# Ledger of designs, part 51: VHH binders against Profilin-1 (pfn-1)

Target 1, 132 residues: Profilin-1 (pfn-1), of Caenorhabditis elegans (q9xw16)
Amino acid sequence: MSGWNAYIDTMTAAAPSIKRCAIVGAADGSVWARTEADNVFKASEEELKTFVALFNDVTQVPAKGADIEGVHYVVPRTEESLIFGKKENTGFFAVKTKSAVLIAVYEGPNEVAAQVRKAVESMQTYLNNAGY
Below, E stands for the ipSAE of ESMFold2; O stands for the ipSAE of OpenDDE; V2 stands for 0.75 times the mean of E and O plus 0.25 times the DockQ between their complexes.

## First folded at step 9 (VHH)

Design wa13 (from w25 with T104R; framework vhh_6fv0_2; at its last look DockQ between E and O 0.81; V2 from the best seeds 0.00; counts 0 for: pae E 4.7 > 2, unsure alone 62.7 < 65)
Fold by OpenDDE, look of step 10:
Structure wa13 (fold): chain B 132 residues (1-132), chain A 126 residues (1-126)
Amino acid sequence: as target 1 above (132 residues)
Amino acid sequence: QVQLQESGGGLVQPGGSLRLSCAASGFTFSTYDMYWVRQAPEKGLEWVSTISYSGSNTYYKDSVKGRFTVSRDNAKNTLYLQMNSLKPEDAAQYYCAKDYDILRGYFGSSPEFDYRGQGTQVTVSS
């Protein structure tokens, strides 16, 4: 296991409503770590490549939404380093660090979503401070 | 207003058991992931366990895996922590928390809570 797996474990422990999550390269969408076993993050390489490219112009994302693991999410709004989407009682938070994109897919009510966001953004802050 | 109140702590011998409870009010308990944290003397707050809003997912600090079990009764707005095979190093003030930043430990030893109770004391001694 790479050191990145520890961050996956930490995020899932911090926000247990995360169903699946991954840490991928911001440049190319390459997977550095992902949830496995019963909660395998299943996004393809091509999909992730497309997804991370969304951060090149986040302002356009709300108009077209975002796809993760073959699921299309509505993106209400974006921030410079944050893309989040919703579909029914599910959603995702994706944050960009200096070199990575953290993606967390969650299931639950809006209150849970806020908790998931906090966890992901905390990891974002940590990784940024660490130079990643 | 949000209120959390822990109970169930006490003095036990090593190997003993306790069951902590956390009564929640002032918010929709069933829609929040909940946390147990603890603080031992001369130590910072540390994460113990997390449970998803529905109870479907649970996570534990490595040192308590297999010994502690977190659960919840959303109908009763109550969070539980079953503590078995207690060790001296488990002695601490135990808190339940709504929205605990578990990652604070990565860049500081002072984790932040949005809300926590007054705690319940767990003492493990022969």
Scores: ipSAE 0.830, ipTM 0.911, lowest interface PAE 0.6, mean pLDDT 93
Fold by ESMFold2-Fast, scan of step 9:
Structure wa13 (fold): chain B 132 residues (1-132), chain A 126 residues (1-126)
Amino acid sequence: as target 1 above (132 residues)
Amino acid sequence: QVQLQESGGGLVQPGGSLRLSCAASGFTFSTYDMYWVRQAPEKGLEWVSTISYSGSNTYYKDSVKGRFTVSRDNAKNTLYLQMNSLKPEDAAQYYCAKDYDILRGYFGSSPEFDYRGQGTQVTVSS
């Protein structure tokens, strides 16, 4: 089952400022893989189900923000397959593929955020090309 | 103008050690994750190691784990790679990078843009 953990490992190597991340099903928020142990991604399956449903109409998200791991993030804007949020020096990027949603929570300045976004978008492209 | 200048390469025998340095300028070094990558003649570019902007997190290619150590000195804008127990397979041109796409195997956002230094040559031979 943990074949998807290889992609988690690749993302964290590509952007080591990622604190926690997960790959979840786009339809239901079911966890396919996530960081564990000291870097455990703590979101409940109920929270993830709510979160992935935001991609059904991303234009509504900036007005409400988004919750990840019980933390409420301000979402300044969205793109078709991208939701991202910021809270002080922490933030997240979430991208949707055909079958999955990738979520990465990071800590660091804006330059770090840019590297995390690149890693997440690279994985998004890879998975879309692989039919996911 | 982003500039990266690698140094410290040379010829060593198998089992030997080298310490590579990368002097960075033209950007706020302390706010970027940094990478070491290498390329042997007639081979593709290989990711070797990553270090977070603060130095708190490090990652390594499986074949170098336990032998190589990446570190940084943010006050000196310098990235390091300590290489111990060198093997012939480690022979390559070594580059540091502030932007490397591990999944696509290139520097920057596209293959057209190469944000790397000249590199430093590591040769392992008896």
Scores: ipSAE 0.594, ipTM 0.801, lowest interface PAE 1.6, mean pLDDT 89
Fold by ESMFold2, look of step 10:
Structure wa13 (fold): chain B 132 residues (1-132), chain A 126 residues (1-126)
Amino acid sequence: as target 1 above (132 residues)
Amino acid sequence: QVQLQESGGGLVQPGGSLRLSCAASGFTFSTYDMYWVRQAPEKGLEWVSTISYSGSNTYYKDSVKGRFTVSRDNAKNTLYLQMNSLKPEDAAQYYCAKDYDILRGYFGSSPEFDYRGQGTQVTVSS
């Protein structure tokens, strides 16, 4: 799904402290696009299938945490279509659209995390409005 | 109170260079990603460049890649834009920004940001 790579580029330009990100299918975790080369998003297909299934009931995620790229994150907060994971000075935001899950892994202080969330939610809104 | 003060603009000939500065105060500059945006007559606000809080990651609008370099000095609370090989299409009022919805600008929505200074004018003519 190389046509999705422009959205990956736009996300990283919007929130430059994103280290890696991906757009995956909400039903099965299939990778539509991801950061590549020096910033390869390394989650396995099996891990992504498990990860997107967390959106089936986000209310249970804070008790369990979440794993992505072989890293376990504490999940202090979820919303209907958003999961926020934190580990030390790194974290992720993941949001669900009609067809996809957007995942952004970042590094930085809380102020940077807020900028990452804003970028991810703006893309979520755009994709939902476009029917994705 | 957040304050951003841009400087370093001026009149240059095509192919010339300018270095813009943005002096920041009223917030912890070193923990924020920062943006350069510009406004030319009839085009509205346009994203130019982004730099991460540490300075380790930089991004540019395609039309300025290879000609502009964004940098920051966190000890001096200052953001910079080195502009080389200036072209007439680069003429605009340039602003630094602490909060800019780059994705809305990319998708044709009107961008918004709350914190900017007066800007600094860049004019390119022979």
Scores: ipSAE 0.230, ipTM 0.616, lowest interface PAE 4.7, mean pLDDT 86
ESMFold2 (binder alone), look of step 10: mean pLDDT 77; pTM 0.780

Design wa14 (from w25 with G105S; framework vhh_6fv0_2)
Fold by ESMFold2-Fast, scan of step 9:
Structure wa14 (fold): chain B 132 residues (1-132), chain A 126 residues (1-126)
Amino acid sequence: as target 1 above (132 residues)
Amino acid sequence: QVQLQESGGGLVQPGGSLRLSCAASGFTFSTYDMYWVRQAPEKGLEWVSTISYSGSNTYYKDSVKGRFTVSRDNAKNTLYLQMNSLKPEDAAQYYCAKDYDILTSYFGSSPEFDYRGQGTQVTVSS
């Protein structure tokens, strides 16, 4: 078993509309696990470090938007531990736990986003309860 | 209670212009980002534009960039959408919203669903 990769597998099984996802360190954006091969999550270390820093003041994010995998997303609003964005036929959900940030990129209409959000929030709850 | 009331829709020819307004009440308008979304027949809700609480930052759907301009007047609690060079594909019911995700079931049920306005119809005919 590859440890953190099992959580990636759990999220993608729960929400097949997730195209790419990752679990990264909340302090530095270091990758703990990500989707690989044909579904490789292609965010750079610099981009991830910038992205996780957005959780230090989520109230400023809707004015700036967010960049993931070189794609600029409109962020309509934020919650203390949730940033989500949209760009045409694509979107993402990112949630912060005690020590991690979970990022899931999906493709498709708004109707599929509910399943993706549920999967990400369920994993957030699980990891927080596990001390992560 | 939170209330949003859209107006300014109508029938225009391709290439025409319309200015939509959204009158807001029941919340501190100047502290919230505001959104324009639309729904055409047989389509889901589409995000069109976002304006930050201060008016300093604006964002647009790619297909409307350069043609639509969002603005706001915080003293009057009013949001605007200036639509120029209208195309048949712009025909839709237009809504303003305080929180985009309450307008669609893809985020699950929301107790704030009623924060969506009644909408204003835009029709573009040749």
Scores: ipSAE 0.005, ipTM 0.204, lowest interface PAE 11.7, mean pLDDT 80

Design wa15 (from w25 with G105D; framework vhh_6fv0_2)
Fold by ESMFold2-Fast, scan of step 9:
Formats: C-alpha cells, sequence, structure tokens
Structure wa15 (fold): chain B 132 residues (1-132), chain A 126 residues (1-126)
C-alpha cells in the first residue's frame, strides 16, 4: 500500500517488537495512519487529542504519566520531542515532528526497547527532512 | 538543593534479604517518578526498578522480578527497595535517582542523571 500506511509498514518491519503504532496530527491527534487487523491501534479520538497536547510541555509528563489505548504508562523521563513509557512488560515510544506525532506500542522486556526507539527516531528524522 | 541519600546496604549471604532506603529532599518528592539503579565493579549503570510518583505503578528488571519490591512513602519523602532471595549477581553499589534514561544501557552510552545519591553498597557472599 501507499500513502501514510507505507511509513507504518516501514516502522513495524524495522522493529518486530512493535505491536501497534500510529501516525497522528500534532495539533489535534487526528489519525493519519495506524496498524490494522490483528494489531489495530485502538486509542480513542479524545485520548489522542489529550496525548498530543502532552508535547506542549514534556517536562510535566513524568509527574503525571501518559494514557494510550486505555492503559496508564509510567513515563520515566522525557526529551524534547520524545515521550516514552512503561507498564509491566509493555511500553511505548512517541516522537513529535513538525506536523505529526508517531506512536509505537511494543511488548517485551527493556532489551527490545532500544530497537523500537531507533525505528521511531529514524522515521521522525525522515519526516522532518520531508517537511512534515 | 536536591539531595538523595541511600542507606541499608551491607554484607549478606546468598538467599538473604536487605531493605534499602533513599531519603529525598530539595524537591517535591510526591510529583516525581523514582528509580533504583545499580553498578557492579567494572560494569556500567544498570536500571533495576521504577516507581511512579503516586506509587501505583512499579517496574522491574527481569532478573529481579519476584525478588525485589520497590515502594515509597510520600509523607516521609522516602523511597524503598526490599530485596529478597539475594544472589551473587545482585552485588553492586545501589543508587536512587529521579531522572534516568533506562535505554542508555542499550545504546552503549553512559547514563546521565539530573541527580543521584552517593549510593549504598550491597555485597553478597557466603
Amino acid sequence: as target 1 above (132 residues)
Amino acid sequence: QVQLQESGGGLVQPGGSLRLSCAASGFTFSTYDMYWVRQAPEKGLEWVSTISYSGSNTYYKDSVKGRFTVSRDNAKNTLYLQMNSLKPEDAAQYYCAKDYDILTDYFGSSPEFDYRGQGTQVTVSS
């Protein structure tokens, strides 16, 4: 397939531990593309709007945590344009570009987290360079 | 100024238990997630456990799951790590921290902390 789903496919191919992911609008959390079928990304419209607003001040996020797909994640730390979190053996990485937020939910121990982070940060770089 | 002071380490036999404490001051403890990290001789810093600011969520390194329990008392500004069934591989200097990138170990970079204490030494031998 073409369009934004090609970027979803690229990320999931790069990091097999990604269970679900999405590309959403940075301003409003509107879904541009997401994983489907057996690995459908299930976050609600309202939850995504709340989530992307966290990038307005990432320094406040570790105190509050973050919610994705109805799951509350502990956010150990944030970086400019990066939020990541943990809940038991699941976790996520979310990165902001000029126009988008990329969210990848993975399952597994911390040992797989590095590959997931590499995949989303590589895509973040690509999209920023493409003007998104 | 931010201060973190660990205590409770010592020498214990394999299978024994220790309870570590971390006294925090100089920041609003109840609004920060806290971490336990450790460093064995000739090794890098290793993340051990995370506890959310409220205490509602806890996370552990796979090798310590079921043996270690992290907890906190926000009224006392104190973080705890209960360590049971200690193994020789658990011997390390243990630190508490409030700013830690758990992925630094996997990228091969040295972790940098906003603040961490001086640590408390845990030795496991028979």
Scores: ipSAE 0.000, ipTM 0.152, lowest interface PAE 12.5, mean pLDDT 79

Design wa16 (from w25 with Y106L; framework vhh_6fv0_2)
Fold by ESMFold2-Fast, scan of step 9:
Structure wa16 (fold): chain B 132 residues (1-132), chain A 126 residues (1-126)
Amino acid sequence: as target 1 above (132 residues)
Amino acid sequence: QVQLQESGGGLVQPGGSLRLSCAASGFTFSTYDMYWVRQAPEKGLEWVSTISYSGSNTYYKDSVKGRFTVSRDNAKNTLYLQMNSLKPEDAAQYYCAKDYDILTGLFGSSPEFDYRGQGTQVTVSS
């Protein structure tokens, strides 16, 4: 694998508590790369299209929550380019760049969640600086 | 305040083995993913290996895969790196770290880490 798969590999090495992740197109939710095999990111095309559209107005998301891989997450708050949710010992962080949305689903305590967030935000900065 | 104290380095011949240790304090070690990084003379920091908080997931730099094994003992707040079949290119100062900077670490470039301590030196002769 080349291209976008290398970013997935880098993300999981940087935050090994990520269970599944994907890089999708910001406009349509099309999958550019995702974790595979036993760690396959399972979201449908329709779910991803709905999810990336949440970034058009993140202020409405906390009232409704967000669905990823058929799981409904409580979203406590959002930032301009960040949506995150928690459900017991699992959670996700999703960030928007110019052209992409990165989604990382993780398992672990709050300290792990903070490390996953840092990894996702660092990748967001890198991709924005690279023109994506 | 996070403190990380590395030990176990030394001088070995090519093909030799060393076991590095990292004693952690000032944070709840068992709830953090941990990293080994190294810096060779005239080079930047280079990511070597990652282990998840539970020890269930490990990842390695391609050039050390199959020769190095990372492990942890959460009851002792200690991280380990078993290094076998050492090569001259493995000679470096080795550090353990709690965080990893993806921006500099992408594709094996020099990563930025939140690490403490002086590291432990590994020298491989001839």
Scores: ipSAE 0.485, ipTM 0.749, lowest interface PAE 2.0, mean pLDDT 86

Design wa17 (from w25 with Y106S; framework vhh_6fv0_2)
Fold by ESMFold2-Fast, scan of step 9:
Structure wa17 (fold): chain B 132 residues (1-132), chain A 126 residues (1-126)
Amino acid sequence: as target 1 above (132 residues)
Amino acid sequence: QVQLQESGGGLVQPGGSLRLSCAASGFTFSTYDMYWVRQAPEKGLEWVSTISYSGSNTYYKDSVKGRFTVSRDNAKNTLYLQMNSLKPEDAAQYYCAKDYDILTGSFGSSPEFDYRGQGTQVTVSS
């Protein structure tokens, strides 16, 4: 696979409670890298295109929620470059960089969610500094 | 009030073994993923291993996989690193952490300050 898989590996090592994750293009939702094998990220191209378009106006997202891998998540609030959702014992964090959107799906309690957010935001900072 | 105290380091010959321990206090240990990181004399901080809060998932730096085993005892608030088949390249100061940024190699949440305890020294020499 592409060099982008090294970043997937880095995020999952930093937060082992990430069940599945991907790095996709911010403009079109094209997959640059994703978790593989037992934890393959299974979102359709159509779903990802719809999802990344949410970053064009994040203020509309809490009213409607967001769909990832066919699962509808409640989105309680958003920040300029951050969308996160929760459904029972599962959740996700998605952050936008200049050229990419990072999506991490996790399972576990709130303490686990905090660690996943940190891993995703650290990668966001790294990629922005690298010009992505 | 978070406190992490490492122990178990020492001098060992190549091919030998050591078991490191990290005693945790000041937070709910059983709800946090934990990390082992190291710093060799001429290198920066390197991530070594991660263990999930439940102990069900473990991850390792490629060069230590198969030789090192991370584990935890949530009832005792203790993190362990069993190090077998030690190589000269493993010589370093070893630290445990609950809040380690693997991408930047920093501890804690402040961008201006890294917290790092004393750690435990591992020396590999014939």
Scores: ipSAE 0.000, ipTM 0.196, lowest interface PAE 13.1, mean pLDDT 80

Design wa18 (from w25 with Y106E; framework vhh_6fv0_2)
Fold by ESMFold2-Fast, scan of step 9:
Structure wa18 (fold): chain B 132 residues (1-132), chain A 126 residues (1-126)
Amino acid sequence: as target 1 above (132 residues)
Amino acid sequence: QVQLQESGGGLVQPGGSLRLSCAASGFTFSTYDMYWVRQAPEKGLEWVSTISYSGSNTYYKDSVKGRFTVSRDNAKNTLYLQMNSLKPEDAAQYYCAKDYDILTGEFGSSPEFDYRGQGTQVTVSS
């Protein structure tokens, strides 16, 4: 967990529409770092374990959606290492790296969603290159 | 080559109804989830509804729940959106999409596939 908060800060600075985010272990959903205080990421370890398991077969996710922080999101479609969802004016992007899953919850229209995706995918690339 | 052709839009008064259709070709329609999205002037694309490939599961934007009904006829390769109790905020260009890409704010504008339609205009005013 030590030092991982810097990556949270980097993502949030790159996309101010990110309301809450976390970096969790891909194998078990254990939290490595997350936003805190007024923007605390509230997902339980049990919920996160269930969520990261979705990456084992992303093709099943659009049929049932995904739950993050007790909120049910519609997942319109998935990509190999990307799950994203939408609920009204909120949404999330989650990407898998070798060892981690990055989750970012945002608020705003689709144009800010594009900014959030770019921030999360940039971090995904960085962490993969760093061996994570 | 994927093609989607929307129709059924028009001008209605608040409280009115419209039924939109989307004729699909160039892919196996019955194996894909389909989407309705809309865009009002000077606003971004907004997801409206999803229907699973079989028609068994439907999902809606909260503001249209109870008013809109999505359906499909796989034998005719056609997607429908029944819109009841229309409100001024529903006025937009409506599009059907196969692989809606929320990440770019553009549904299906892949260079390899033209899997978005031209859209059909819905205007709600008295």
Scores: ipSAE 0.000, ipTM 0.154, lowest interface PAE 13.1, mean pLDDT 79

Design wa2 (from w25 with L103I; framework vhh_6fv0_2)
Fold by ESMFold2-Fast, scan of step 9:
Structure wa2 (fold): chain B 132 residues (1-132), chain A 126 residues (1-126)
Amino acid sequence: as target 1 above (132 residues)
Amino acid sequence: QVQLQESGGGLVQPGGSLRLSCAASGFTFSTYDMYWVRQAPEKGLEWVSTISYSGSNTYYKDSVKGRFTVSRDNAKNTLYLQMNSLKPEDAAQYYCAKDYDIITGYFGSSPEFDYRGQGTQVTVSS
């Protein structure tokens, strides 16, 4: 059957420059699914709870940055349901749906970042339309 | 102009092996994720395998895991698919592709992508 792990699988298949990713609950940061094994998404439940709370007021995030997997990222700007960050050749895109937050950590140049953003935003649209 | 040229297909016995190649030109190959897709008679396009721009991450359709290996040579602008233990169900026209629509591929629609080559035919006959 399809489960939340299937969404992780489709994202990584279409955008394999995603090094690690997860789908977490928007209210509490609880992990619904994440990449595993050599690509294990390492963020703790406590870190994720803090991270999803950033969506309560995204306008404050650029001043503070964001922490994912113990790594501090500079967040240059935010959009209403999008937080993205950069640290050298590594970055992330995080988007909020009604019930979930999708987080994708990638490594690569601007062309790679654009592909990862496209994949994350496409999945955001699908989940919102599905009522999540 | 983006160009992708597949080769290496042919007729093989069940259990046999083939190595497919895809020569890429017209874009900076080393900065793009690449894909192998296939289409069997009377079926839609199926995603087979994906490789990241650097070659560090690879993913496979469940039915080919352990049998197929995707790789790339960024210095030669070439993508490869090593196919071992071939089965009759693997018979298809194989294409390499530059872009991939994740959502349509996931939900049973044929994967949508802008550029693909003319393909190379793989036939598995007992």
Scores: ipSAE 0.273, ipTM 0.632, lowest interface PAE 2.9, mean pLDDT 84

Design wa20 (from w25 with F107L; framework vhh_6fv0_2)
Fold by ESMFold2-Fast, scan of step 9:
Structure wa20 (fold): chain B 132 residues (1-132), chain A 126 residues (1-126)
Amino acid sequence: as target 1 above (132 residues)
Amino acid sequence: QVQLQESGGGLVQPGGSLRLSCAASGFTFSTYDMYWVRQAPEKGLEWVSTISYSGSNTYYKDSVKGRFTVSRDNAKNTLYLQMNSLKPEDAAQYYCAKDYDILTGYLGSSPEFDYRGQGTQVTVSS
């Protein structure tokens, strides 16, 4: 009965610098939950399907970058379960769990990036431990 | 006031080791990724290593991989660089840095940083 929106609320409360975020299926990019209203996460299902497929071979991502919400981001480096990107004062962190991908978009200077990263890493750990 | 104070440099023979330290104050050290950069005589600044705010992720310049190890102690607000198997080409002034342009630091040969450290000199005898 409880929707996945509760996890979105937890992440945004932990890092108020998150402007938009979503929890999507790792296999197909289907949206499980996302921020709404003035902070609506606008990525299409087709874009998200392409994005989650990047986790099948993260080593290719830095050469090509990544698209989120129609914005092309430079991806300077990846880890097995982490893709992060930057374009001027906009950035994102995306982490993969067993069944989901968490995407958080932030705006502002690099100073806020550490807080956003901590929030998505904490949720990644929680969901992995919960079997997701 | 943000302050970064490097120490631990000195003169070593080729193949020797040094451990550099960076004492940080004036900001919440545990919330920032930290960087080591160096500048050799007659050369520009070079990125050497990055460590994430938690210490879980580390990155290195190709020429130092396997020889250098970056670490941090967030309880002591201190950043470290363990340098083993030192080569003459490692001789440089070494700086720690708090702020960093992610794009240039990861993709460029001469990264641009906002740094506040005074540096510590590493010399390798020929």
Scores: ipSAE 0.000, ipTM 0.128, lowest interface PAE 14.6, mean pLDDT 79

Design wa21 (from w25 with F107S; framework vhh_6fv0_2)
Fold by ESMFold2-Fast, scan of step 9:
Structure wa21 (fold): chain B 132 residues (1-132), chain A 126 residues (1-126)
Amino acid sequence: as target 1 above (132 residues)
Amino acid sequence: QVQLQESGGGLVQPGGSLRLSCAASGFTFSTYDMYWVRQAPEKGLEWVSTISYSGSNTYYKDSVKGRFTVSRDNAKNTLYLQMNSLKPEDAAQYYCAKDYDILTGYSGSSPEFDYRGQGTQVTVSS
């Protein structure tokens, strides 16, 4: 049935290289759903509040990078509703919908980054169409 | 095959200057944003500066603003970093990196941008 955890499961099934992910509120960074147990998404509420505020002006993000789960990522560039970052063999994609921000942390080479981005953007489209 | 070759590092005293260069080949240099990143011993990779593909926009880490200047010459496929007023905290291996095609990975090359070249070593001590 319904529950935000079903969307987490859908994203991780679509891109197996996603190690951890979350759906959070765009206004405040409140966690709606996240991966748990051995793959728990560990970002604090304060960190997520700071992170979602980056979408207020994405053009400033490459200058400072972004912090997720206490890890500082280099953000090469941004698009209007997309922030992505890279650090060594890890990376993330974050997309903003009307009401939510989806964050997916992956591990592996950037050859899998396209698959992770596609999964996150597909969910972004679905949620926007659902009114979120 | 994407290739990035850094040069210009060396030993300098605090307050000194160095000019780093990065020679790029194997991709259309003028269509990619470029970065300088650095890694000090026992620290992770740190982003230092970004320059847009056209050269019109530049961005800097807060601690290097006013001291470092990034520039590029698209006709020569070369990226530069002018470093003035160097501090001990600036000592690191410096790497240049390109934006990647996030739809297909790195165009024409393996995906890890931070492993592209050997980098160039910057040491700051008397």
Scores: ipSAE 0.000, ipTM 0.199, lowest interface PAE 10.8, mean pLDDT 80

Design wa22 (from w25 with F107P; framework vhh_6fv0_2)
Fold by ESMFold2-Fast, scan of step 9:
Structure wa22 (fold): chain B 132 residues (1-132), chain A 126 residues (1-126)
Amino acid sequence: as target 1 above (132 residues)
Amino acid sequence: QVQLQESGGGLVQPGGSLRLSCAASGFTFSTYDMYWVRQAPEKGLEWVSTISYSGSNTYYKDSVKGRFTVSRDNAKNTLYLQMNSLKPEDAAQYYCAKDYDILTGYPGSSPEFDYRGQGTQVTVSS
C-alpha cells in the first residue's frame, strides 16, 4: 500500500483542503491506499463496493444521491467517469480510471472545491496514462 | 486580474535564514489554497509547500520538512515562507502560486505572470 500512498500525498499536496481521500479498486472497491490517522477515510468495504458500482450507470446517480463514510450526499449531475456530491459545507469528487476509483472528501468554499476537482482529475489523467 | 508579488530573497550563508513574502491581489485570497514553488538554475519547477485557505493544513517537500514553515495572513492577503538552516541545494528563484498542476508539478496553467509572481531569488554562498 505504501507505493499507492505516494499518489495520496500528491493529491493532498495539490489540494490541501482535501480532508480525507482514498484510491480503491474499480471492480470491487478494495482499498489500495487512503488517508490515515487524524485524516482516516472511514468508508466500509460494503459501502465502497456499492459506491464503485455506481460507475456502471452514472445517469441514475443524481436521482438517488451517493453515500460515502455513512454520509448521504446530493449528486447534482454526473459525467461518464465523474461523480461529485455536496452536503452543507462538505463535498466529494470521485473519478474512475481503467482500474481504480479516486475519492476525495473536502470542506470549504466553491474555490477550494474547484481546486480539489482539478487535483482529482489530474490524478485520473496520470493514472490512466500509466495504465491504471 | 490576479497579481502575486514575491519579496524577501537574498544572499545567505549555509545554515542561515530568510523569510519570503507574497502579496496577493485581484482575487479573494482567503478562499484559495496557496503554494510555494522554486526553480534552480537550468532545472525544472519544484513544489516546496502548500497551505490550505484557512491556514489549518500545511504540507512540505520531504527535503525541506522541519526547516521551512509556510504561513499566511488572510487579513493582509499575504503568504509567507520562513526558511531556516538553508543549504546550497535550496538556492533557487522562489515563486508563490495560486494554481498547481499535478502532472507537471508546474504552478499555474497560464504563462501569465498572474498565476505565478515574478519570483524572488535565494542564493546560498559564503
Scores: ipSAE 0.360, ipTM 0.697, lowest interface PAE 2.7, mean pLDDT 85

Design wa23 (from w25 with Y106P F107Y; framework vhh_6fv0_2)
Fold by ESMFold2-Fast, scan of step 9:
Structure wa23 (fold): chain B 132 residues (1-132), chain A 126 residues (1-126)
Amino acid sequence: as target 1 above (132 residues)
Amino acid sequence: QVQLQESGGGLVQPGGSLRLSCAASGFTFSTYDMYWVRQAPEKGLEWVSTISYSGSNTYYKDSVKGRFTVSRDNAKNTLYLQMNSLKPEDAAQYYCAKDYDILTGPYGSSPEFDYRGQGTQVTVSS
């Protein structure tokens, strides 16, 4: 099992509280792979293009928040290659690699959020080491 | 602090069944995804199954799909693995784990995980 869908499958198996996720191009937000069917990641091409552009200056994001799948998330803070948000008991983690942005939407308490963040950051490290 | 105690292993004949249990303490069990992993003689750790914190989502290694069922009882802080139609290739030391490393996950040779128990031995022979 190779290809970008295999990375989606790996993340969801390792952190099954991920509801939806995608791997998109860092330059333009083009979708490389996403969850499908009952767990389809529904962000539009225009929304993803806007979202990945946030990584050009992450310091501006906490003042505005971020939109994913038409849902507005509060972003409490950012790190150089990490944007995360929260809305009620749902949230997301997005990390940037050399050429990709990984986005995972989850539902659950803070312990679940910690497991999702670990899964996303582990995949970020793996892809960076693989040259992506 | 975190403690995981596996039980329920034993010797069965091919085609037999066993039910493994994992008693958890030292953390809020109901808020963590949980995992079963195994290690056969002279082999690395191998992921077997995952279950979400609520029990709503489960995932299995391809070779055990349809034969194994993972479940949990959050009121009792206990994780279970029902193993049916056991094969000689299922013989291994079985561990439950609170954490799971995506780099070596279900498609890798072995996961990196946080476990506290000695595991429970499953032997399949006539």
Scores: ipSAE 0.322, ipTM 0.645, lowest interface PAE 3.2, mean pLDDT 86

